# Ledger of designs, part 14: VHH binders against Rho GTPase-activating protein conundrum (conu)

Target 1, 207 residues: Rho GTPase-activating protein conundrum (conu), of Drosophila melanogaster (Fruit fly) (q8t0g4r359to565)
Amino acid sequence: VSINALIRRDQQVTGTDSSLVPLFLEKLIGELLRRGSREEGLLRIGGHKQKTELLYNELESTFYQNPDNLDNLFRTATVHELSSLLKRWLRELPQPLLTNELIQLFYQCHTLPSIDQMNALSILCHLLPPENRNTLRSLLSFFNIIINLKDINKMNVHNVATIMAPSMFPPRYIHPSDNNSIAEQVRMAAQCCRLTNILILRGEKLF
Below, E stands for the ipSAE of ESMFold2; O stands for the ipSAE of OpenDDE; V2 stands for 0.75 times the mean of E and O plus 0.25 times the DockQ between their complexes.

## First folded at step 15 (VHH)

Design r3 (framework vhh_8h63_2; at its last look DockQ between E and O 0.46; V2 from the best seeds 0.00; counts 0 for: pae E 7.5 > 2)
Fold by ESMFold2, look of step 15:
Structure r3 (fold): chain B 207 residues (1-207), chain A 117 residues (1-117)
Amino acid sequence: as target 1 above (207 residues)
Amino acid sequence: ELQLVESGGGLVQAGGSLTVSCAASGFIFSWYEMGWSRQAPGKERELVAGIDLGGDTYYADTVKGRFTISRDNAKNTLYLQMNSLKPEDTAMYYCARDEYGSDFDYWGQGTQVTVSG
């Protein structure tokens, strides 16, 4: 289910003015922060694959719309299973968080000098549809809270960026200069990690 | 060109150990969940072990505690260390890649592991 569909459904069932962030994600991030902010290796350590599959299937069967079910469902899972669920959700969105229209432009910012990269990324964030922009903002805020506790959880900005880059820039949407070159594909991965690092470090300054 | 090439199979005595490996090429290895499956004669292919992007592992109940999956992202290589081997572990072992979900989308040609005794 798309970000837009989730937010539209949230508005229908809650009757609120909506933060333009899926309620599912807000609850997931909240639980990860509450239970996981002091866990060594949060985001890096994965959960049990079969249980993560059950979690994902349960979410799909309810169409993400029942807030009380979300609380109950998340209580049965470890923070590492919830972390795996977040990464899977981002990778399996019908279109990427950064949208079909803009994700290639986000990636191409790697060609710019670092000062220009920061400004270009901010411009692209403002061009995102409001739902995608606010969802990205919420996610980056979450990453920065984790990174601010790195003395406890051992997750610095490089660790978080490296782990999350494939979810932020899913490989099927990124088009390097020569798709057949292994060297170019390795460079593409490194640039996606670098761009994710910049997005996290800029955080609120992007918006 | 996307390729997964298994190696390291062979004949080993029951109770012994063996490591199989898989060389990956043509894709960004570190960005995919990888796994091992096996197929014994007359049986369906079954997932043996998996390892995600962050290095966390999953094992079939039949191999828990005996097998260890690992990956070396710098060398684009996936490993399966098999200890305390039993005759029922005899199978063709396949390297697999998961793309965008719960379904592995590419498989190697396999390497034969035969456990005597």
Scores: ipSAE 0.013, ipTM 0.403, lowest interface PAE 7.5, mean pLDDT 83
Fold by OpenDDE, look of step 15:
Structure r3 (fold): chain B 207 residues (1-207), chain A 117 residues (1-117)
Amino acid sequence: as target 1 above (207 residues)
Amino acid sequence: ELQLVESGGGLVQAGGSLTVSCAASGFIFSWYEMGWSRQAPGKERELVAGIDLGGDTYYADTVKGRFTISRDNAKNTLYLQMNSLKPEDTAMYYCARDEYGSDFDYWGQGTQVTVSG
């Protein structure tokens, strides 16, 4: 389900949602900030494998049926499990956050001179559907809050960018020209990381 | 196509050491957490060790302090250094890809480790 579809469903279930950010994500980010912003290695450290899987499956099966259950699920989960859910959610969106139409353009920004990358990314951000744009904006804000606490949680912008790059540029949508070339894989990974870094660093200035 | 190819297994005496390796291909190695599992005859497959994207590691209690998992992203290779091996460590050792820090989603063919008493 696309982000737009999620927003529509949220509105049907909860009434009005003016944020244009999926309710699930808002609650998840809220919980992560409340409980995990000062946790060392937040976003980087994976949650318990089986527990995370169970949580994900439970969420998938009950999310639209019982929003209250979502709150309970989040409260019983560790912050690392919740961060795993965040990454997985982004990666497994039916359409990537940066959309099918624009994700390649986002990626191709790596070919631009550094001085032009920010402007190009900003333009692309403005071309995103409102729901995707607002969701991205919320995520970037969340990341910056985490990064601002880097002295405590040890998650600087590079760390966060490295960890979140695969979720921003999911492997199923961004492919190296040769999947068997380690050099190309490493290069693409680095490019995605750099772009993610720029997105995070620029943050609100992109919009 | 995705591939994980384990190597380095063999016969070793109790108390000995062995390093197994896993060569990964067909995916962006650095974007995935990786791990090792093992399966002894007649037993269920069990998690041995895992390593996340940042290099943090976790181990089963049975191998903690004896085994060390590491990765080289430049070589798309996962390692498991096994020290102070015991007969109960005898098993087929499998390299596994772990997406999202949750369940493993792909395993190699395995490499046999046999520890004699």
Scores: ipSAE 0.235, ipTM 0.620, lowest interface PAE 2.2, mean pLDDT 91
ESMFold2 (binder alone), look of step 15: mean pLDDT 81; pTM 0.812

Design r4 (framework vhh_7ubx_2; at its last look DockQ between E and O 0.13; V2 from the best seeds 0.00; counts 0 for: pae E 12.0 > 2, grease 30.8 > 24.2, SAP .679 > .668, placed apart)
Fold by ESMFold2, look of step 15:
Structure r4 (fold): chain B 207 residues (1-207), chain A 117 residues (1-117)
Amino acid sequence: as target 1 above (207 residues)
Amino acid sequence: QVQLVESGGGLVQPGGSLRLSCAASGFIFSWYEMTWVRQAPGKGPEWIATIDLGGDTMRDDSTKGRFTISRDNAKNTLYLQMTSLKPEDTALYYCARDEYSLGYDYRGPGTQVTVSS
């Protein structure tokens, strides 16, 4: 389900104004911060793959049927499984966080000189639909909180950018099938890492 | 094709030391984070240590102070220096390239480490 659909459902279920960020994501980030911000390797250490799959499937079925049980769902998982859930949710959105319309433009910013990349990325962030923009802003804020605690959790900006790049730039939107050699795929992955690094470092300055 | 080939395992007495190597090919080694994992018979995989692009390391508490992960980007090689080995360290040790999303996208066949009295 899309970010817009989740936000519309959140508004209907709660009857309150939305921050234009899916409630599930706000609760997930909150739990990751509460239980995990001081955990070594948060975001980068993977959760158990089978458990993460079960969590994703339960979230998809249970959240849309009974969203109030979300806290109970998260309680059954380690912080590493919750971080894997975040990454998977971002990769499996029906349209990417950066939208079908804009994700290639975000990626192509890698061709610009460094100072122009920052300005171009900010412009693209302002072109995002408000729900996507606020969700991105929330996510970048979360990453910066983790990075500010790097002396404890050992996750610096390059670690976070490298780990999160495939979720920010899902390969199916960046790497058209079979037209890319292994060397090309590695270069494209590196460019996505660098762009994600810039997005994180700029943070609030993008908006 | 991405290849990871471990070496340096073997039989060692308790208290001994080993240095494991993982030779990488088919990708730009310096642009990826690399991980050592071990698996004893009948148990699930156990994370040991990860080294990031900049050389910063993360280690599991159970091997802290005894195992050191390092990398040589010029040789495309990942290392695990093991000291003060115990029988509990007996396992298949393999290196893995971290997959961005949920775990490791490529792993080697592993090298056996056996610690016996």
Scores: ipSAE 0.000, ipTM 0.186, lowest interface PAE 12.0, mean pLDDT 81
Fold by OpenDDE, look of step 15:
Structure r4 (fold): chain B 207 residues (1-207), chain A 117 residues (1-117)
Amino acid sequence: as target 1 above (207 residues)
Amino acid sequence: QVQLVESGGGLVQPGGSLRLSCAASGFIFSWYEMTWVRQAPGKGPEWIATIDLGGDTMRDDSTKGRFTISRDNAKNTLYLQMTSLKPEDTALYYCARDEYSLGYDYRGPGTQVTVSS
């Protein structure tokens, strides 16, 4: 379901207005920050696959039936499993975080001069639906918190950008001009990484 | 376009070692977790190990002490170092492109490993 749909469901479950960030994500980020912000290789290191899969399936099937169980489930998971969950969640969204309508425009910002990229990206961020915009904002904030601890967790902006780029720009939504060209794919990947890096670096300044 | 090609299999005696390689092409290798699986005749696929984007590994307990998965992103190659091979390790070994789940969307044709005295 869309982020908007998730927010609506959250509101139904909680009975209150939300921050327009999916409750799942808020709690996930919160847990990652509490337990994992100082863990070396956070976001880079993958969680146990089977456990992550089980966790994902459990959450997908039971989250809205029993939202209170989320905290318990998270507590049983390692921070690396939770980070894997985050990446998977982003990648498996029915619509990319940057939306079907705007993700290509986000990507095309790579063609702009550096001086213009920030402004363009900022504009695009403002064009995002409120839910998507707030979600992106939250994620970028989270990433920056992690990066600020890079001396401890060894995750600098480049590392985080590299790891998260496929989730920000899922390959299924960003197609090279030539799918048969590995060179084009590599170039595209690099561009996505750079854009992700810029998004992270700019952070709150985008909004 | 996505291609995975396993190599390094063969006949080996119990206690022997083999190093399997998987050459990947047609996709951004470094963006994907990679997995080794095997399938013995009459049995279903068995997960062996996965290596994530950062090089961290997850391994099945049955082979954890004997098999080591690694990757070289510069060479777009996945490896499986097998030691202390047993007859029960006899199977067709596949490398597979994986992402977060236990499933995979692409795999190679496999390389046969036969452990027999």
Scores: ipSAE 0.026, ipTM 0.371, lowest interface PAE 4.3, mean pLDDT 89
ESMFold2 (binder alone), look of step 15: mean pLDDT 80; pTM 0.800

## First folded at step 17 (VHH; framework vhh_8h63_2)

Design s1 (from j4 with F29W; at its last look DockQ between E and O 0.59; V2 from the best seeds 0.00; counts 0 for: pae E 3.9 > 2)
Fold by OpenDDE, look of step 17:
Structure s1 (fold): chain B 207 residues (1-207), chain A 119 residues (1-119)
Amino acid sequence: as target 1 above (207 residues)
Amino acid sequence: ELQLVESGGGLVQAGGSLTVSCAASGSIWSIYAMGWSRQAPGKERELVAGIDLGGDTYYADTVKGRFTISRDNAKNTLYLQMNSLKPEDTAMYYCARDEYSWGYDFDYWGQGTQVTVSG
């Protein structure tokens, strides 16, 4: 289900204008912050595979339509299952969070000098659909909260960027110069990690 | 196709040491986090140790200070050095790789190697 579809559904269910962030995501992030922000290895450690699968399928099958059920589902899941759910949701969106139109441009920012990267990324963030932009903003905020507790949870910006880069830049949407080159694939992965790092570090200043 | 083959398991007395290995083939080794999980009879599979792209490691509380995870990228081999083994460490040990997030949300598993610790 697309972000836009989720937002429209949420607005229908709540009867009010939303923050343009999917309600389930707000609840998910809320639970992660409440119960997991101090958990060592949050986002890095995977949840129980079968449980995570059940959670994802439950969300997809019900179109995230029952907020009360969501609260219960999330409350009974471990923080690592919830973080795994977050990553899976991002990478399996019908289009990437950074959109089909813009994700290559985001990626190409790796070719820019450091002094230009932030400006370019900021521009691209502003070109995102409002629901994508706000969702990205919420995620970056969440990541920064986690990173601020790195002394406790052992997740610094590099760790978080490394873990989340494949979800932010799903490989299937990124086109390396040479798909047959292992070296190129490694470079691509590293570049995605660096860009994710910059996005996280810049945070709210991107918007 | 990715293949993970564990080895080195066996019977060891409590307090003893054992090293299990995992040979990986058919995929890019250096861009994935790897780890070890174990499953004892009647229990759920649990994460034991992980090592990410940067070489950072994670250990379950139950094995901290006793187990050491390492990797040899040149040999595409993952290791788990297990010291001061306890009967509760008895389990099938699985080598694992994270396909999607370079973390420890593992998707690929080997056939496992049995570790038995006698009390």
Scores: ipSAE 0.274, ipTM 0.670, lowest interface PAE 1.7, mean pLDDT 89
Fold by ESMFold2, look of step 17:
Structure s1 (fold): chain B 207 residues (1-207), chain A 119 residues (1-119)
Amino acid sequence: as target 1 above (207 residues)
Amino acid sequence: ELQLVESGGGLVQAGGSLTVSCAASGSIWSIYAMGWSRQAPGKERELVAGIDLGGDTYYADTVKGRFTISRDNAKNTLYLQMNSLKPEDTAMYYCARDEYSWGYDFDYWGQGTQVTVSG
């Protein structure tokens, strides 16, 4: 289910104006912060895979129809299972968070000098549809809260960027052919990690 | 399709060393992070070591300084060198990969290789 579809459904169910961030995601991030922000290895360490699969299938099969009961659903899972769910949700979006239209431009920023990369990434963030932009902003804010607690949770900016890069830049949109050499694949992945690092470090300054 | 086949397990005396290996096949090996988990009798499977796409490594506190993870992309093989083994290291060791991130949130496992440490 797309970000826009979730936001439209949220508006229908709640009858209120939207923050332009899916309620499912806001509740998921909230629970991760509440139970997980001080947990060692949050985002990095995975939970029980069978339970994560069941959670994802439950949400998808019901079209996220349980917004009022999401807190109860998430309480049945560990923070590491919820972390796995976040990564899976981002990866499985029918369009990437950075959109089909812009994701290659985001990626190509790696070719620019460092200051130009920062400026270009900010411009691209402003070009995102409002739903995608606000969702990205919310995610980057979440990552920065985790990173601010790195002395406790042991998750610095490099760790978060490396782990989240394939969710931000899903490989199928970045290297569309498996004819690439191993060296080329490693270089492309490194650039995705670097770009994700810049997005996290700039945070609110992008918007 | 990704296939993970572990080998190299066995019986070793406390203080000894052992290397387990994982032969990987399929088109996604070089892109994703890989690692090792273990399951001791009566316990849940737990992360032991990981190596991400950039070559950076992670180790559980219980094995840090004693175990070394590495990979050989030319042979599509992942290794875990285990030194200074303790009876508490006795477990089934599983090669694993992380499909959804370049971390250690493993979602695909091999069949495992048994490591038993006596004494």
Scores: ipSAE 0.236, ipTM 0.614, lowest interface PAE 3.9, mean pLDDT 84
ESMFold2 (binder alone), look of step 17: mean pLDDT 80; pTM 0.806

Design s2 (from k4 with F29W S30D I31L L53T; at its last look DockQ between E and O 0.04; V2 from the best seeds 0.00; counts 0 for: pae E 12.4 > 2, unsure alone 64.7 < 65, grease 24.6 > 24.2, placed apart)
Fold by ESMFold2, look of step 17:
Order: C-alpha cells, then sequence, then structure tokens
Structure s2 (fold): chain B 207 residues (1-207), chain A 119 residues (1-119)
C-alpha cells in the first residue's frame, strides 16, 4: 500500500485531516521512542524473523484500516521486531519513499561537491509530494532523536545511516544486477549510505 | 573487539555438501550484518553470501540455490550450508562483518577455513 493511499484511508477512518504521515507509522515511531530510544543497538539489532513476518502480514491483511488496534499489536512485539517492521515497510512500498520520479535524482546528488549536495537534496525534498515529504521529515526527526541518545543506545549517525540506507534507497531502484561489477555495487551502496547520512545530519534544515 | 573464528572446512567430493561455521566472541556481533566471502588461489576475494540483523539474506549468483546462510544469535554463530559443491567452489572461506546493511562492504575478517572440492 502506497503512502498516499494509507493517508487517505486514515482520513476516511478517523474523519480528520492528519499530519500527512501514515497513522501506523506515527504510532510505530512513538512506540520505538517510548520503549526503545534508550535500548542498546536500536534499529541495528534485528527482531525475531518469524514474528516480524507475522507482524508485517497482519498489517498487510487487516491493520492499515484500524489504527486504534495497532497499539495492542505493537505491545506484543519487542522494540527490535518493531524496528525490523519499519525497515521492511519502507523497503516493500510499491513506490519508494523518495518516489519513482525523484529517487535517481536523489542518488545522483553524490556526483556534486558536498555543499551543493546539501542544497540539491533540500530542493529535491521540497519537490516530493507532501505526504512523502512529511513522512521523510518525520523519519529523519526520529533518527535524530535516537542519535541524540547515542551515549546510551550506541547508535551514532553513521550507524543509523548505514542500517537505514537500503530502506531509503531500495536496491531495485538504485543499481542494476551485475555479477561482474560487485565492486560497482559496493560503491553505489556506499554512496547511498553517505547520502542517507547527509539527509539525517541536515534533518530539519532540508525543509 | 569482535573476534571471528571459522571452522568446518575440508575436502569434499564434487556434488557433495559441507557446512562451515563462524563463532563470534563478543556481545555486539548481532549488531552487524554478517557474511561469507571466499578467495580462490590467484583470484580476488569475492562475496558469497550475507545476512542482515533482521535475517534477510543475499547470495552471489554463482551460489544462489546451492548455498544457505543462517545465523544463531543465541550461540553467536554464523553458518554457511553448501550443497551441490563444484570444483570452482574451492577457496579459503572467510567470515566477516558488514558495516553496511546491504552485505557488500565487509570490514572485519576471520582467519578463514579451507574448502577443497575434488572431481
Amino acid sequence: as target 1 above (207 residues)
Amino acid sequence: ELQLVESGGGLVQAGGSLTVSCAASGSIWDLYSMGWSRQAPGKERELVAGIDTGGDTYYAKTVKGRFTISRDNAKNTLYLQMNSLKPEDTAMYYCARDEYSWGYDFDYWGQGTQVTVSG
């Protein structure tokens, strides 16, 4: 389910105009902050694979329509299962968070000098549809709260960017499959990690 | 620091199976994506398989469908089950951590375990 479709369904079931961020994501981030912001290795430590698969399947089958039931579902999962759910949701979107139309432009910012990268990324953020922009803004804010507590949770900006880059830049949109160019795939992955790092460090300044 | 010890290598006939394992010392090994690489004589080191902290796996095309990577966080152990082995799989196999979630940039290595596949 797309981000726009989730927000439209949220508006239908609540009867209100929300922050233009999917309600399930707001609740997921809230739970991760409440229970997990002080947990060592949050985002990096993986949840139990079978439980994470069950959570994702339950979301896909029923729970996007009933945001209030999400609180009960999330209470039964560990914070590491919830962090795995976040990463999987981002990777499994029918279009990436950064959109089909813009994701290559986001990636190509790696070719620019560093100060120009920051300005270009900000421009691209403003070109995103409002729902994608607000969702990205919410995610970056969440990452920065985690990083602010790095002395406790041991998650610095590099750790978060490295872990989240495949979710922000899903491989199927960024680089072709080519066994003879494994070194090129590694370089492209590193570039996505560095771009994710810049996005996190800029945070609110992008918007 | 993290310390990685591979074991389980040896000589096996073509078409056979072998499991190599990697014991990690230290409490932080499950904070990393992990993987296996290999280096045949006279060749560059190449990626074989990886597994992230959430259990998602990837494989080089040359081994996909024949090799299975897994990890046991309770035992701090990484496994590579190798089936339908070919002489071309002969190499030193290294357990490694991967700082990137994509499983491509291994930055810490074990000592390696030799796998030799005879025709």
Scores: ipSAE 0.000, ipTM 0.162, lowest interface PAE 12.4, mean pLDDT 80
Fold by OpenDDE, look of step 17:
Structure s2 (fold): chain B 207 residues (1-207), chain A 119 residues (1-119)
Amino acid sequence: as target 1 above (207 residues)
Amino acid sequence: ELQLVESGGGLVQAGGSLTVSCAASGSIWDLYSMGWSRQAPGKERELVAGIDTGGDTYYAKTVKGRFTISRDNAKNTLYLQMNSLKPEDTAMYYCARDEYSWGYDFDYWGQGTQVTVSG
């Protein structure tokens, strides 16, 4: 289900204007922060695969029709299952969070000098659809909260960036210059990690 | 095709040590985090240890201080040094890799190597 569709559903269910962040994501992030922000290896450690699968399928099948049920589902899940759900949801969006139109441009920012990267990324963030932009903003905020607790949860900006890079830049949407080169693939992965790192570090300043 | 082949399991007395290994083939070694999981009879499979491409490690609370995960990139081999083994460490130990490279959300497993610790 697309972000836009989720937002429409949320507005229908709540009868109010939303923050343009999917309600389930807000709830998910809320639970992760409440129960998992201090958990070592949050976002890095995977949850039980079958349980995570059930959670994902439940979300997709019910289309978030019952917010109360959603709350219960999240409360009964482990923080690692919830973090796995977050990553999977991002990766399996109908289009990447950074959109089909812009994700390559985001990626190409790795070629820019550091002094220009911030401006370029900021521009691209502003070009995102409002729901995508706000969702990104929410995620970056969440990541920064986690990172601020790195002394406890052992998740610094590099760790979080590394873990989330494949969700921010799903490989299927990123095209290396040479797909047959292992070295190129490694470089691409590293570049995605660096860009994710920059996005996280800049955070609210991007918007 | 990715292949993960574990070895080194066996019977060991409580307090003893054992090293299990995993040979990985058919993958871009440098792109992936690797780890070990174990499954005891009647229990769920659990993460034991993980190591990312940068060398950062994670250990489950139950094994921290006793187990050491390491990787030899030149040999595409993953290791788990297990010290001060306990009967509760008895399990099938699986080498694992994350489908998406970077985390310890493992999706690929080997056939496992049995570790049995007698009391």
Scores: ipSAE 0.525, ipTM 0.785, lowest interface PAE 1.3, mean pLDDT 90
ESMFold2 (binder alone), look of step 17: mean pLDDT 78; pTM 0.798

Design s3 (from j4 with S30D I31F; at its last look DockQ between E and O 0.03; V2 from the best seeds 0.00; counts 0 for: pae O 10.3 > 2, grease 26.6 > 24.2, placed apart)
Fold by ESMFold2, look of step 17:
Structure s3 (fold): chain B 207 residues (1-207), chain A 119 residues (1-119)
Amino acid sequence: as target 1 above (207 residues)
Amino acid sequence: ELQLVESGGGLVQAGGSLTVSCAASGSIFDFYAMGWSRQAPGKERELVAGIDLGGDTYYADTVKGRFTISRDNAKNTLYLQMNSLKPEDTAMYYCARDEYSWGYDFDYWGQGTQVTVSG
């Protein structure tokens, strides 16, 4: 389901105005911070496949009907299962967070000098639809909170950027020339990791 | 926790075909990019093929067009179909996962399965 659809569902079932960030994501981040911000390897360590799959399917089903019980649903899972759910949700969006229209431009920022990359990424963030922009902003804020606790959770900016980059830049949307080549994949992946690192480090300054 | 067990290796004549499999134990197989590497006697280990989380596949130039990687997330199994085998394909083949899900930075390996191609 799309970010817009989730926000519309939020408004329909809660009857409240939206922050333009899916309530599911706000609740998921809240639970990850509450239970996991001090856990070693948060985001990196994966959860059980069967549990994560069940959780994802239950979320899709109950979100259509009863999103107001999300906190209780998430409490049935470990923080590592919730981390896996976040990554899966980002991968499974019908269009990427950075949108079909803009994701190539985000990626092509890797071709610019480092000074210009910051400005170009900020411009692209402002061009995102408001829902995507606010969702990205919320995610980057969450990543920075985790990184600020790196002495405890052992997740520095490079670790977070590396593990999250394939969710931020799903490979199927990036390289147009030859996605069967390992050499091409390596180059693309390195640039996506670097761009994700810059997005996290800039954080609020992008907006 | 992921544990990788390769199977399906053996002796095959040049020009023949063989499929090797990797059974993964663990609940999160579909959350990792996976791949195959190989090591021939006296040579360094090299990357052969990878498959990312989106299902896109990647190959070393030496095997492109001859080998096909695939994954079955329901069965936690990774496959490498090898066609038109050559003696230089003789190697120990290792199943691997990529903790960071890119399909190139593999950091966990199985024990390997031997593939021997006779000319």
Scores: ipSAE 0.012, ipTM 0.357, lowest interface PAE 8.8, mean pLDDT 82
Fold by OpenDDE, look of step 17:
Structure s3 (fold): chain B 207 residues (1-207), chain A 119 residues (1-119)
Amino acid sequence: as target 1 above (207 residues)
Amino acid sequence: ELQLVESGGGLVQAGGSLTVSCAASGSIFDFYAMGWSRQAPGKERELVAGIDLGGDTYYADTVKGRFTISRDNAKNTLYLQMNSLKPEDTAMYYCARDEYSWGYDFDYWGQGTQVTVSG
């Protein structure tokens, strides 16, 4: 289910003006923050795979329709299952969070001098659909909250960036110069991690 | 292939200062979290300090307030400024890379540079 579809659904259900962040994501992030922000290895430690799969399938099958059920589902899941759900959801969006149109441009920012990267990334963030932009902003905010507790949860910006880079830049949407080169693939992955790091570090300043 | 070459070690009196450096080969130095570990004779290797891409740092309790880790990505160089050195700081100091940022579980090491602090 696309972000846009989720937003429209939420608007219909709530009847109120939306933050343009999917309600389920807000709830998911909220639950992660409440229960998991201080958990060592949050986002790094994988949840039970079968349970995570069940959660994901349940969400997809019900189109996130029942907020009460959603809350219950989240409450009964471990924080690591929830974080795994978050990563999987991002990776399996119908199109990447950074969109089909812009994700390659986001990626290409790695070629820019550091002094230009922020401006370029900021511009690209503003070019995102509002729901994508706000969702990104929400996620970055969430990551920064986690990172601010790094002394407790042991998740610094590099850890989070490394872990989240594949979700932010799903490999299937990124085109390295040479797909047949293992070295190039490794470099691509590294660049994605660096860009994710920058996005996280810049945070609210991007918007 | 990645090469890590430490330098700057030597003999220093207690209370003195010393800066060790690590030159890293390769063009993706800034991708990796880097760190310093040390190993004294008869002791296990221990993490001294770490720094990630974002500049976040970690220090062992034994060196907090005395050591400063930093990196210059333009020079592909890692530094460890050591102040107020103690005899207990005597060790071989190793530069290391954490490819996966797994709690500074380093996967690559240099040959080390010896730091000796006399009492």
Scores: ipSAE 0.007, ipTM 0.289, lowest interface PAE 10.3, mean pLDDT 88
ESMFold2 (binder alone), look of step 17: mean pLDDT 79; pTM 0.798

